# VHH binders against Galectin-12 (LGALS12): the designs that were tried, part 27

Target 1, 336 residues: Galectin-12 (LGALS12), of Homo sapiens (Human) (q96dt0)
Amino acid sequence: MSQPSGGRAPGTRIYSWSCPTVMSPGEKLDPIPDSFILQPPVFHPVVPYVTTIFGGLHAGKMVMLQGVVPLDAHRFQVDFQCGCSLCPRPDIAFHFNPRFHTTKPHVICNTLHGGRWQREARWPHLALRRGSSFLILFLFGNEEVKVSVNGQHFLHFRYRLPLSHVDTLGIFGDILVEAVGFLNINPFVEGSREYPAGHPFLLMSPRLEVPCSHALPQGLSPGQVIIVRGLVLQEPKHFTVSLRDQAAHAPVTLRASFADRTLAWISRWGQKKLISAPFLFYPQRFFEVLLLFQEGGLKLALNGQGLGATSMNQQALEQLRELRISGSVQLYCVHS
Below, E stands for the ipSAE of ESMFold2; O stands for the ipSAE of OpenDDE; V2 stands for 0.75 times the mean of E and O plus 0.25 times the DockQ between their complexes.

## First folded at step 13 (VHH; framework vhh_6fv0_2)

Design r5 (from q3 with S100T E108N; at its last look DockQ between E and O 0.04; V2 from the best seeds 0.00; counts 0 for: pae O 5.9 > 2, placed apart)
Fold by OpenDDE, look of step 13:
Structure r5 (fold): chain B 336 residues (1-336), chain A 123 residues (1-123)
Amino acid sequence: as target 1 above (336 residues)
Amino acid sequence: QVQLQESGGGLVQPGGSLRLSCAASGFTFSEYSMYWVRQAPEKGLEWVSDIYSGGSDTYYKDSVKGRFTVSRDNAKNTLYLQMNSLKPEDAAQYYCARDTYEYYSGTNWFDPRGQGTQVTVSS
């Protein structure tokens, strides 16, 4: 009577991303304020996937989930948790649970508190389809999380637990995850009721090979935003974002100098205007550059923080024909 | 077609007990969380209790905590609500529902639901 060998459930490897502060011992790097630190995106994580959210959740934080719903998917869940404890089960401030086993796909949302689920909320008309790719954005506000699916508003969920207690993301079930991103809301659209545009991360896309050039056939108009997301390489030399006119002149260039740890605007004539901000472009750091074009110039935001503006006349903006990104970075997103 | 049939309601004195049942058909009962809701005269529909598909996770309205117990038998496709220590304020039409819809406006809808069973609490 042979005792059936109890198959050991595969241990959930909790990858604690300890940010390796590989600070070389000698250089007193000025501590980067937490508000300027972005958690790097994760590509193709194995599910179940659990990760710490750097700095926790707060209003203005956005989590982006790119993936594919498997053809045979029954359900998956995205849990925003208060810790990563296995026993007892952590509180789940926001449980997002797409279900595909019904005739019509829908989402169940809930909160787990003290080991007990609260009242479920159902959201019908889920636009996710088995076998299809998706982009889900979780936008965390002061009182509620908003969720968009493939660029469209889908649901909002009012917090039942303090958002500040959330520090962990869990992804479980029938989902193929291509990327998880941790972003801040665009500071230029703060207060807008409109969902920020979700721009997916692209890993090793030929279109994002550096140097990267994007045509601007109509120039730039006020209200347009350029988005550049990437990772600084291990041995950075330079990084530049240049706007070029029809004559291939660069009337404005954002330049990060790694040697002197400065950020500056460079004029057409090579004049440098230093930007007073923490230097963010350290090796293996994830970054986001936002450029908002306005009447009279362009505004800069780094990692979701506004850093002021440089002057540029409207005519010069209209004459722009190329966005060029160069230097020691890997790009994940370029949008113009 | 989804069918839900509530039973077990009746007249009871304050402090009494009732056991409600909900027979489910037309769907895979074991895959769905189930809800008890009630509607008192001239009041809106209110949530009372819910139980997850596996039966281990239960939640209750604060006013019924410790008095009411939700359970399910997935093999029988039946949802139960044991109601103890009944109060006059518990008097209502009780419904079982399969789904709850929550909207930003604060409106809650429970659908599909059965015809309900009447609970009356009177001395």
Scores: ipSAE 0.019, ipTM 0.378, lowest interface PAE 5.9, mean pLDDT 87
Fold by ESMFold2, look of step 13:
Structure r5 (fold): chain B 336 residues (1-336), chain A 123 residues (1-123)
Amino acid sequence: as target 1 above (336 residues)
Amino acid sequence: QVQLQESGGGLVQPGGSLRLSCAASGFTFSEYSMYWVRQAPEKGLEWVSDIYSGGSDTYYKDSVKGRFTVSRDNAKNTLYLQMNSLKPEDAAQYYCARDTYEYYSGTNWFDPRGQGTQVTVSS
């Protein structure tokens, strides 16, 4: 787990932006293994916005940008940078620059190396216009970044600088940012037929008040995912993610218990089956629970790490009608 | 070290035509998007058209669509603007400009460097 860039305890990494929460004297943070690091989302940042990417970029990382194009926008840019220096400017491994000064919105991509812009790459037919809300997802692979706009693949850009040197995100120009998400690729989506899509972040939405219920009018089928993103409260007791049928039976419940720091599958009769994993959940820390539905069962990923599975009859999965989240969490994203 | 030299302006009657040229040096012209911008007396700079590095992708301000054609010759490091059916509102100092590729560090997305060339439209 130890990284060459050092830090506290095995797996701790030094981040380029200093802030009181990660570098303050006397700060007492619970250790989190590097493989489970989840960077907190950012809501309504003021543009220009520059921030550290926890652990830097590597293949399997995603960045989500949720926002609105202003009615008078000319252009904005999202820069994936090697450092945060202003003079000289840092290298920019991937410059993503949507332009709206014409009736045919498009994107220019480029790289800034040693103060010099390289060869531009143009991507026409951007399905955004002035006044549009958007959800843009940057998916970083081994050889290239892929970008989707509102769930549709839009472009790819081969790296010209090493991805491992990128540790900073910058957002500039004519953009209203609602949220920035720092996400990991779904570890189970080796054969997904759809381009990965982001899901909206909702800050303190009444729709996501806990206990939170989401209808599943057609049940669940193989390949479908449930995503729950939230913040653990200050003094947590437990929380659950339950799937219930029409009769309000809960054939499967995922339970995190803070008293004994266990994560378990709970049957409808209360039988507990422990999940062997480090206890991910900590007071006032963000988390992501992903449940992948497959024929014969469910697979669980936490903060992008696949942890285990439980068996369920396929017929029982199709009869589920309600997703319910209860307990000591605040939610900002639920997808079902 | 970047140099842009505009030429081809002049006096023309309404409905007339002019062809502007911009000679570029000091950078790899074929790798940059290029712009035509203009400035009328007592007014700020106004975007007119742009052409991307390959030369096949062009965009125009609505008021000049169908009348102006931007083109480039990457072998000669030269940008052109063919202006037909000129109107009095088109009278301005015309500049070519290089794309800056960023909004953060500059006053605009384009970088004019030359003295420009005057286009005057009068009866």
Scores: ipSAE 0.503, ipTM 0.818, lowest interface PAE 2.2, mean pLDDT 83
ESMFold2 (binder alone), look of step 13: mean pLDDT 79; pTM 0.794

Design r6 (from q3 with F110Y P112Y; at its last look DockQ between E and O 0.54; V2 from the best seeds 0.00; counts 0 for: pae E 3.1 > 2)
Fold by OpenDDE, look of step 13:
Structure r6 (fold): chain B 336 residues (1-336), chain A 123 residues (1-123)
Amino acid sequence: as target 1 above (336 residues)
Amino acid sequence: QVQLQESGGGLVQPGGSLRLSCAASGFTFSEYSMYWVRQAPEKGLEWVSDIYSGGSDTYYKDSVKGRFTVSRDNAKNTLYLQMNSLKPEDAAQYYCARDSYEYYSGTEWYDYRGQGTQVTVSS
């Protein structure tokens, strides 16, 4: 009566990223509203990869997946889960499963509820290829998730479970993950029918070395958005985003001061206009700065939240020739 | 308990035809994509065809395209593989398998597989 040797399933090491906020006991850091907290991107995670989504999922969240499909890939999956339990298995609100065993890759989507898979949904003509890099965006709306692949709309999936129950991302299978990003939808394009452009994270890119200079050979036009994403260094001194004209004057500068925890607009003449917002630029915090150019000025959004506008002459906007980013930050994305 | 039982294999001449059947039980058959896989002597398991839960979407290995047809009857919980114009290279043990939505091992994309049915192609 030979007892069958129960093959021990390899223990999924749940890396609990306890962010040790070593806050020194004395600094009453004003609580940052949850709406202003961005989860930092993860670079080159080992698959299988499971992580908690900070604050869970809600409408207006975006998950960005950068990676490579291996040459021998059969399939991979991206699961938006309701928890990380191994037993019982968590519900999966949205299962996204690219398959490459066919001549033309396709995607299966489904929902797992109460240990049972629901009706599968299929999308043909997946624009992913073995051996190729990709950028996938998951855009979470009120009723459905939209998925773009390499900047193109691919599918939409109507929720079968409440989005608010989703708090975990799982990535499994034949995928090389370069980066996972957790972003908010651009607040300036709310209501736009256009898919937000996915701008990939670049880790340790020479182009993003600080101080970073980006040429604006045509100036800035209304409707253009500058995107700056980065991480505040451990010992920050200052952080600035400056727009400079042809004469190398800075008619407008966004300045974060770490000493006094203030954010301000700085004019060409050094006049400071404080921005009434929570200070977000703490050590090792991930941030996103969005600047929308409009007629008559610039709108600011931080971490997906609109913070108002500063006035700027149209002529001055047209004369801009350089975006300059300086200070104690590591940059992951600069787009203009 | 999930059960898959293949039938319809046999000996055929080159150019002949067979129809394989797979009887499924112990799960909601209509909710799962199903696969045909085969294993020839001294070869690994290879994908042949799959059919999605609704029965309208089918995929085939390039070597069997135009010759093989996968179908399903969800009311009868039965998967079929019509094999026409059989070639010696098609000789294998054929298995029906249920799609797994979990991918933990790089080689198994199904969670249940039948005992198989032998297809022999000989002159």
Scores: ipSAE 0.722, ipTM 0.889, lowest interface PAE 0.8, mean pLDDT 90
Fold by ESMFold2, look of step 13:
Structure r6 (fold): chain B 336 residues (1-336), chain A 123 residues (1-123)
Amino acid sequence: as target 1 above (336 residues)
Amino acid sequence: QVQLQESGGGLVQPGGSLRLSCAASGFTFSEYSMYWVRQAPEKGLEWVSDIYSGGSDTYYKDSVKGRFTVSRDNAKNTLYLQMNSLKPEDAAQYYCARDSYEYYSGTEWYDYRGQGTQVTVSS
């Protein structure tokens, strides 16, 4: 007999990938505290892309997705998964699925548990369109993930599965990925005046060649944050993050010295104040330096961990005109 | 086993109306977004409309907006498409389909669809 063509859609899932790792086989790491390790960013991964999230997810973590929506895009998805099993499909704690098939782009979120999709949640008014570049942040809190799109809060999603079970990121569909970042949420949020907006990673950008000079045309004011992200070179000697006035004097410098594995503040008169913390800078390892400017001076966070501080008055902050990074590093991001 | 059965197609004059129904079974219907898609002869599959699982949000292809209305009755596990002011270009095989949350390639919007019901608009 004749038969209609009803039934399951003819598409095929991708089941043949291996779980990737970031580190090369056989690498040996110098001792560092586990809580201070950052996973390096990934540039231009081929979609579909699946990778381990080093240390898994927990509250305080942030994932950054930088990319472009193709002109003919229908949909893409970002899955925060509990494992990378091929059969059975792993649980997905948070499925984030932008849709572009209409002039009103929107997002579907859901959870996959034991092979079964749960109740969908829909967020309209996605300010992201076919042909747009974008920067999406996934900000993991205690009870929910918050998502921002191009610096604007977009949605929140309460966890239905334990966040601590999430150890894998998957990216699928109609998306061109420029970079994926694995970061910690700014530990100084109480003293900062900016919403934690993402700042793009740039690979081999001429503006980030070391020595790198970054202008501060209005100086700095309390609540502003400087972010420096980079990679320590193979045979490092030292590097510095310096703040300079118009006369090219450096009232404050952060210096990392590899010979004696010390981190210190260097004052405008050359006085050295050691920062009591584990030395987090190792050959070929990713780092983030965050400086919060406050009326009493500067606060430092390394790899998302708040550390030392140094004094500087507000008038001195407002007179700074240049951020300069020099030494044995390659830079991915400089923001002020 | 997931099953979707469309009904309500037929022959109609331009400007006329039809109401399509889709009976769903084998899954928790109220948890899924549902779609209407259509295929004209020698054409690819075309998205027509979708409706959020709670029924509060609906979306339409621009060419049918204002003429078609998608709705659902979660108590009866049934999806509907009210088609008014029908045009010859609306003639197609119409399918209801369950939203897919998995990655797929191409223009397919679903992991399951029905057999379809034919809509013919004759002048």
Scores: ipSAE 0.397, ipTM 0.767, lowest interface PAE 3.1, mean pLDDT 83
ESMFold2 (binder alone), look of step 13: mean pLDDT 79; pTM 0.805

## First folded at step 14 (VHH; framework vhh_6fv0_2)

Design s1 (from r1 with E108N Y112P; at its last look DockQ between E and O 0.02; V2 from the best seeds 0.00; counts 0 for: pae O 6.9 > 2, placed apart)
Fold by ESMFold2, look of step 14:
Structure s1 (fold): chain B 336 residues (1-336), chain A 123 residues (1-123)
Amino acid sequence: as target 1 above (336 residues)
Amino acid sequence: QVQLQESGGGLVQPGGSLRLSCAASGFTFSEYSMYWVRQAPEKGLEWVSDIYSSGSDTYYKDSVKGRFTVSRDNAKNTLYLQMNSLKPEDAAQYYCARDSYEYYSGTNWFDPRGQGTQVTVSS
């Protein structure tokens, strides 16, 4: 792969952070749970881009693609593959191929099995055109993948190959990719056919400031999700994810405390409600926090594990105006 | 071994009509979207039209819309292009192509394989 001008490396990234400076001789770690082996997001990858999907695909997994369709685009494709071989070609469980060479953008989907393309499926009326920014989410369910474009459900595609065979993501063609995200849980896999809306908070660089403040000018509605991905610092004390209203009160704060390894909901007035769950944060390891807003409350997933919910007044949810993340973390994705 | 054989080209006056055919073999024709592309002398390949594998949807370059009609007969493994109201700028070597579905570095997303058929438009 040739490097692009401007000094970017090839599309390969290292993953997993080790922390030898926090360990003493004779101290051993338990094996890292699968929920700790998160795949960090990729920012501004050079296309064509091919990467392993850590842990492969399974129901509940979601892939996020943010970018721009070039003004002269003909088409691009996103392939969910069973391996990365070039010869023979890998099976492709789900080929997603937006087309822009006409004034009526559409998508062709298909499967490649044993070197043979199967029956193509067409989805008209793609609400995306040359020059447009996009956010595409792929939600992998039990029988089908659902795809949303800019927060609106667009298509579904029934699997023709076992989802468990998919371990590789390929992105090719006429796209400018700003970010690729890998999400270990999507609360909507048990819910309706509707897809959650979300707007990722991305900077021109892959690093966000901490404390991080992200405006929620319309508040939060049921069905929306907040995703926070980052790296725990070397000597962490605590960190928080706070949802604040217009008056800067924080009706809900999620707090991780490293001294006692607890995760808790903190009320507006500071009262602590402990979350009964394994503490899945480690120094110098990546983490993913998902908050799903539903009627009557919030559902939490951490590092790919659903951990429970807490009740919230519906009116209070709609009055939220700011997401704030602070403490002993570095951030690389805030999505709301 | 995929084979595409174009025919039906020729010399025509401005405003005239031609019907191009493309015979396909070596693959399951009915499972692929198919394309017409053209190349004028010393120019690159230009997309003209395409048709969904079932034949249910057709797409055209703006400059030929309303004048050209793409169709297919999946039982005969044949793709057609009816070209009406031909203009001098339509003169080119015409190729049919199947959908590649895959990115090809530095190439069109089309997979032309035949010799093409020449369309010449002169007064």
Scores: ipSAE 0.435, ipTM 0.777, lowest interface PAE 2.6, mean pLDDT 77
Fold by OpenDDE, look of step 14:
Structure s1 (fold): chain B 336 residues (1-336), chain A 123 residues (1-123)
Amino acid sequence: as target 1 above (336 residues)
Amino acid sequence: QVQLQESGGGLVQPGGSLRLSCAASGFTFSEYSMYWVRQAPEKGLEWVSDIYSSGSDTYYKDSVKGRFTVSRDNAKNTLYLQMNSLKPEDAAQYYCARDSYEYYSGTNWFDPRGQGTQVTVSS
């Protein structure tokens, strides 16, 4: 009577992302407000994957999932959990479960509370396909989470548990994860009914090699948003985002100076206008720069926080033809 | 402190109408979905209707669909429930609530809520 060898369930490797604060021991870094802290993206995590969401979930938080559905996929799940306990199983505030093994692929959403699943909610017409890449965006609101798949709204799920209790992301099942990102809603589109566009992270892309040049053949129009996401290098010297005209003049440059920890607008003539904000560009810190083009100037947001505007002549804005990013950063996303 | 005060209940005949109001204070009313719930004698709390913060999305219990209308005035921090074609089975203590919780047992919890307003439907 040969005892069946109990296949050890592969141990859920809890990857505690200890953000290596390689802070040099002596520099009293001015405490950055929590609202300015972005969790860095994770690339190619092994599934099952469990991680802490820095600062937990709140309204305006976005989680972006990039990956591929395997050809033989049956199902996978993305769980937003209340803790990382293995025993007892943590509450799951939001369970997102694509199922492919059925005649009609669909998504099941649910909540686990006190070790028991609640009523399942089902969404037909899953846009995810086996063998295909995807971009899923989870946008957390005050009352519900909205989910987009490949830039299109797919579902909304009303909270059954307090969002403030959620602090953990779990990914399980048949999924190849390319990247997980933690972002904030674009502050320039607050109140807009428009679904936020997801822009994928690119790791080590030749297109994002620094210095990076992005052509703007039609210039910039009011309402257009430039997105720059990246990581500050370990030994940073400078970082610049420049808008250039046809003559390669830079009428507007955003410059981060690491030596003096200043952020400034630089004019075509080199005039500096300091930006009054916490300095966020520390070594190995993830950052997001948003530039909104408006009539008469540019609005700046860093890490989801609006930091005011700089004036620019409309004629100069119309003559812009190039976005140029230079300095001591690794880029993950550039969109214009 | 969060305060919710329901009003507008009363005695009506079957087929009659009532308009309930809920005055909210102590929080940013315009940022929250709001809920109407009711409790009949010897029954638990049951969900009746809810409205999103923007007021654009409304949901109703099946038994009240087409008869009840939820609305809100964010400028006045007030939630409303227009109840038409009232039935004896609609008789209950009605509450407005800010938060809703679902449990695996199928029981819903609504908190915070007001003191409620009594609706009686009798011939």
Scores: ipSAE 0.019, ipTM 0.283, lowest interface PAE 6.9, mean pLDDT 87
ESMFold2 (binder alone), look of step 14: mean pLDDT 79; pTM 0.793

Design s2 (from r1 with D57Y E108N Y112P; at its last look DockQ between E and O 0.53; V2 from the best seeds 0.00; counts 0 for: pae E 6.3 > 2)
Fold by OpenDDE, look of step 14:
Structure s2 (fold): chain B 336 residues (1-336), chain A 123 residues (1-123)
Amino acid sequence: as target 1 above (336 residues)
Amino acid sequence: QVQLQESGGGLVQPGGSLRLSCAASGFTFSEYSMYWVRQAPEKGLEWVSDIYSSGSYTYYKDSVKGRFTVSRDNAKNTLYLQMNSLKPEDAAQYYCARDSYEYYSGTNWFDPRGQGTQVTVSS
């Protein structure tokens, strides 16, 4: 009577993303303030997917989920968790659960606390469809999370647990994830009633090959924001974001110098104005550059932090015809 | 351990009615949405109806809409399915299932479920 060999359930390989900062042991990297740290996007994670949110959740944090709803999808869930423990089950501050088994897709939201689910909240008219791609943006505020689907506001969920306890993202169920992004709210629109626009990450897009050029046929107008998101390469030399006029002159260039770890504005004539900020452009670091155009010039934000402004006259802004990004970076998003 | 026990199935003529019941134990019944699913011979499990934890929202498969009514009594830990105007195509093993919030455990949304109750519709 041969005892059937109990097939060991394949151990869930917790991919510990060791931050491969292969920095040489001796270079004291100046500690980057936590506020300037952006978690890099994850592309095509296998579901179920669980990851730590660097620095946890706080007001102004955004999580972007790009993916596809499978044709045969019943449901998926996005859980913002307090830890990753399997036993006991972690609290789930925000459970976001699209359901497709009904004629009209809808979302259930809830909170798990102390092993008990609270009152379900329901939102009808989910704009997600089986077989379709989507962009979901979770914007965490002081009191509630706002969720947009494909650029449209969908729901708001008031916190039932402290946001500060949330440090883990879980994605489960019938979903194909293309990308997960961790961003900060645009500091230039902070306090605005306008819903932040989600711009998808593009992996290996021919449009984002460096050097990358974007035409600005109408120039730039006050209130326009340029977004550049990317990864610094392992052996970076230089990185530049240049705005060029019709004559291909660059009246303004943002330059990151890796050799001296400086960030500067470069004028048309090559004059350098150093930007007083922590140098964020380390090898294999994810970054976001935001340029806000205004009547007085350009405002800069890096990784969600405002870093001041450079002066540029309105005529010069109107004469701009090209955004050019060059250097040792891989681009994930360029929007102008 | 989660336990679900279906009852109320039987043989009915077309146009007849049945009321299924599901007794739930081993979990806080009022915290979970509940489902009715069915499996006809040589077919897979199919969703029939669901009711949310509060009972405020109910959903139905289009083919049973207007004929079936799901309800729950949280005080009695019991789920119900009133089936009216039964058709031959409704014949199946009917299962009560608890909503699975625990997708990470490898469970699908049809599990956990009971042993089922047989519904036969024949002239």
Scores: ipSAE 0.526, ipTM 0.813, lowest interface PAE 1.4, mean pLDDT 89
Fold by ESMFold2, look of step 14:
Structure s2 (fold): chain B 336 residues (1-336), chain A 123 residues (1-123)
Amino acid sequence: as target 1 above (336 residues)
Amino acid sequence: QVQLQESGGGLVQPGGSLRLSCAASGFTFSEYSMYWVRQAPEKGLEWVSDIYSSGSYTYYKDSVKGRFTVSRDNAKNTLYLQMNSLKPEDAAQYYCARDSYEYYSGTNWFDPRGQGTQVTVSS
């Protein structure tokens, strides 16, 4: 393997609800908890591929696999494992095994517990085809994982081992992997079991130019989301996510400043309103900004955690025409 | 610890029949899909058929479909292959194999263990 995984990211979240609204000069936040560190996507890994799932699995996590099935493929497997031990072999909570060797391609799902394979679960209609590209999403719910292929529900598998014990992803066999993504579902939709509305890696090119301009031809309405995924540059100064109207005014701008480690809403007139939350942007680390539009304003999530809101009336939302992202970032996904 | 013992091969005329058996031990037979594979002289292993752990589903290579029948008796830990209408092209060493759930060293997805049993088809 080119990237064998071992151990978990260090640090446990230590936050106080009494954090100041405006930080004094020289104040430092505690080290970012492991659960806040967003795991970057991997592009073109060499198979067999084994890696740690940062923070382990829990309900609300999603794993994305983008790739191509070779023309001569016999089978491949994706294993969600409890550890990465070589001997003894780790338990496998969810073994996902498409097989192409017959005239009736199918998928086997199973669990490995204590060195013993359990009861095979078979799905007789394989949504994957030799020679074709695919996007597979594994959505982990409370009682089961749901799997979609190319945006359509494919199968489900009820857990036989605790999901919380899974911390390792393995990919083996006849598969060409283009990308592996580690995603969260929308944190503002309580109890949601639905696949995300967008498929960020399918909808956007592998790289986006910064400054990035993204059209909003119908404006925005309640229930819509904007998702920005990117990588903070090596020596960042700041970056912004701005929503602009037809007249090129920016009624709302989200600004991250690395010099003083602040995150703020910037009004059309330049007034700054600090977001009282840990500064979760780091050089050379991935980030996810999610903006949920609702009646009366916007909600912000950063790296899967809801952090704050600001007001914006419905008329102003409908007049927005452009999302603009600039500053010290490289972008992998912009979705609206 | 895993052991597979093939038997039932032999010499048969074209169009004849044979029934192969595979006795399994050292693992919980009923929890694994099982395979029949074969190897002709100077060729690699070739998949012939497989059967789901419960016995409810069977799959065949196109060239043997309709002529061969795979079955299993989970109470006796035994896998069978009924071969009818045998052709000279079916002559090979036949092995049973347990499903391999890992491809760590290539694309091999079955785990043969025994010496196999020879099937010879001649006039």
Scores: ipSAE 0.088, ipTM 0.586, lowest interface PAE 6.3, mean pLDDT 78
ESMFold2 (binder alone), look of step 14: mean pLDDT 80; pTM 0.805

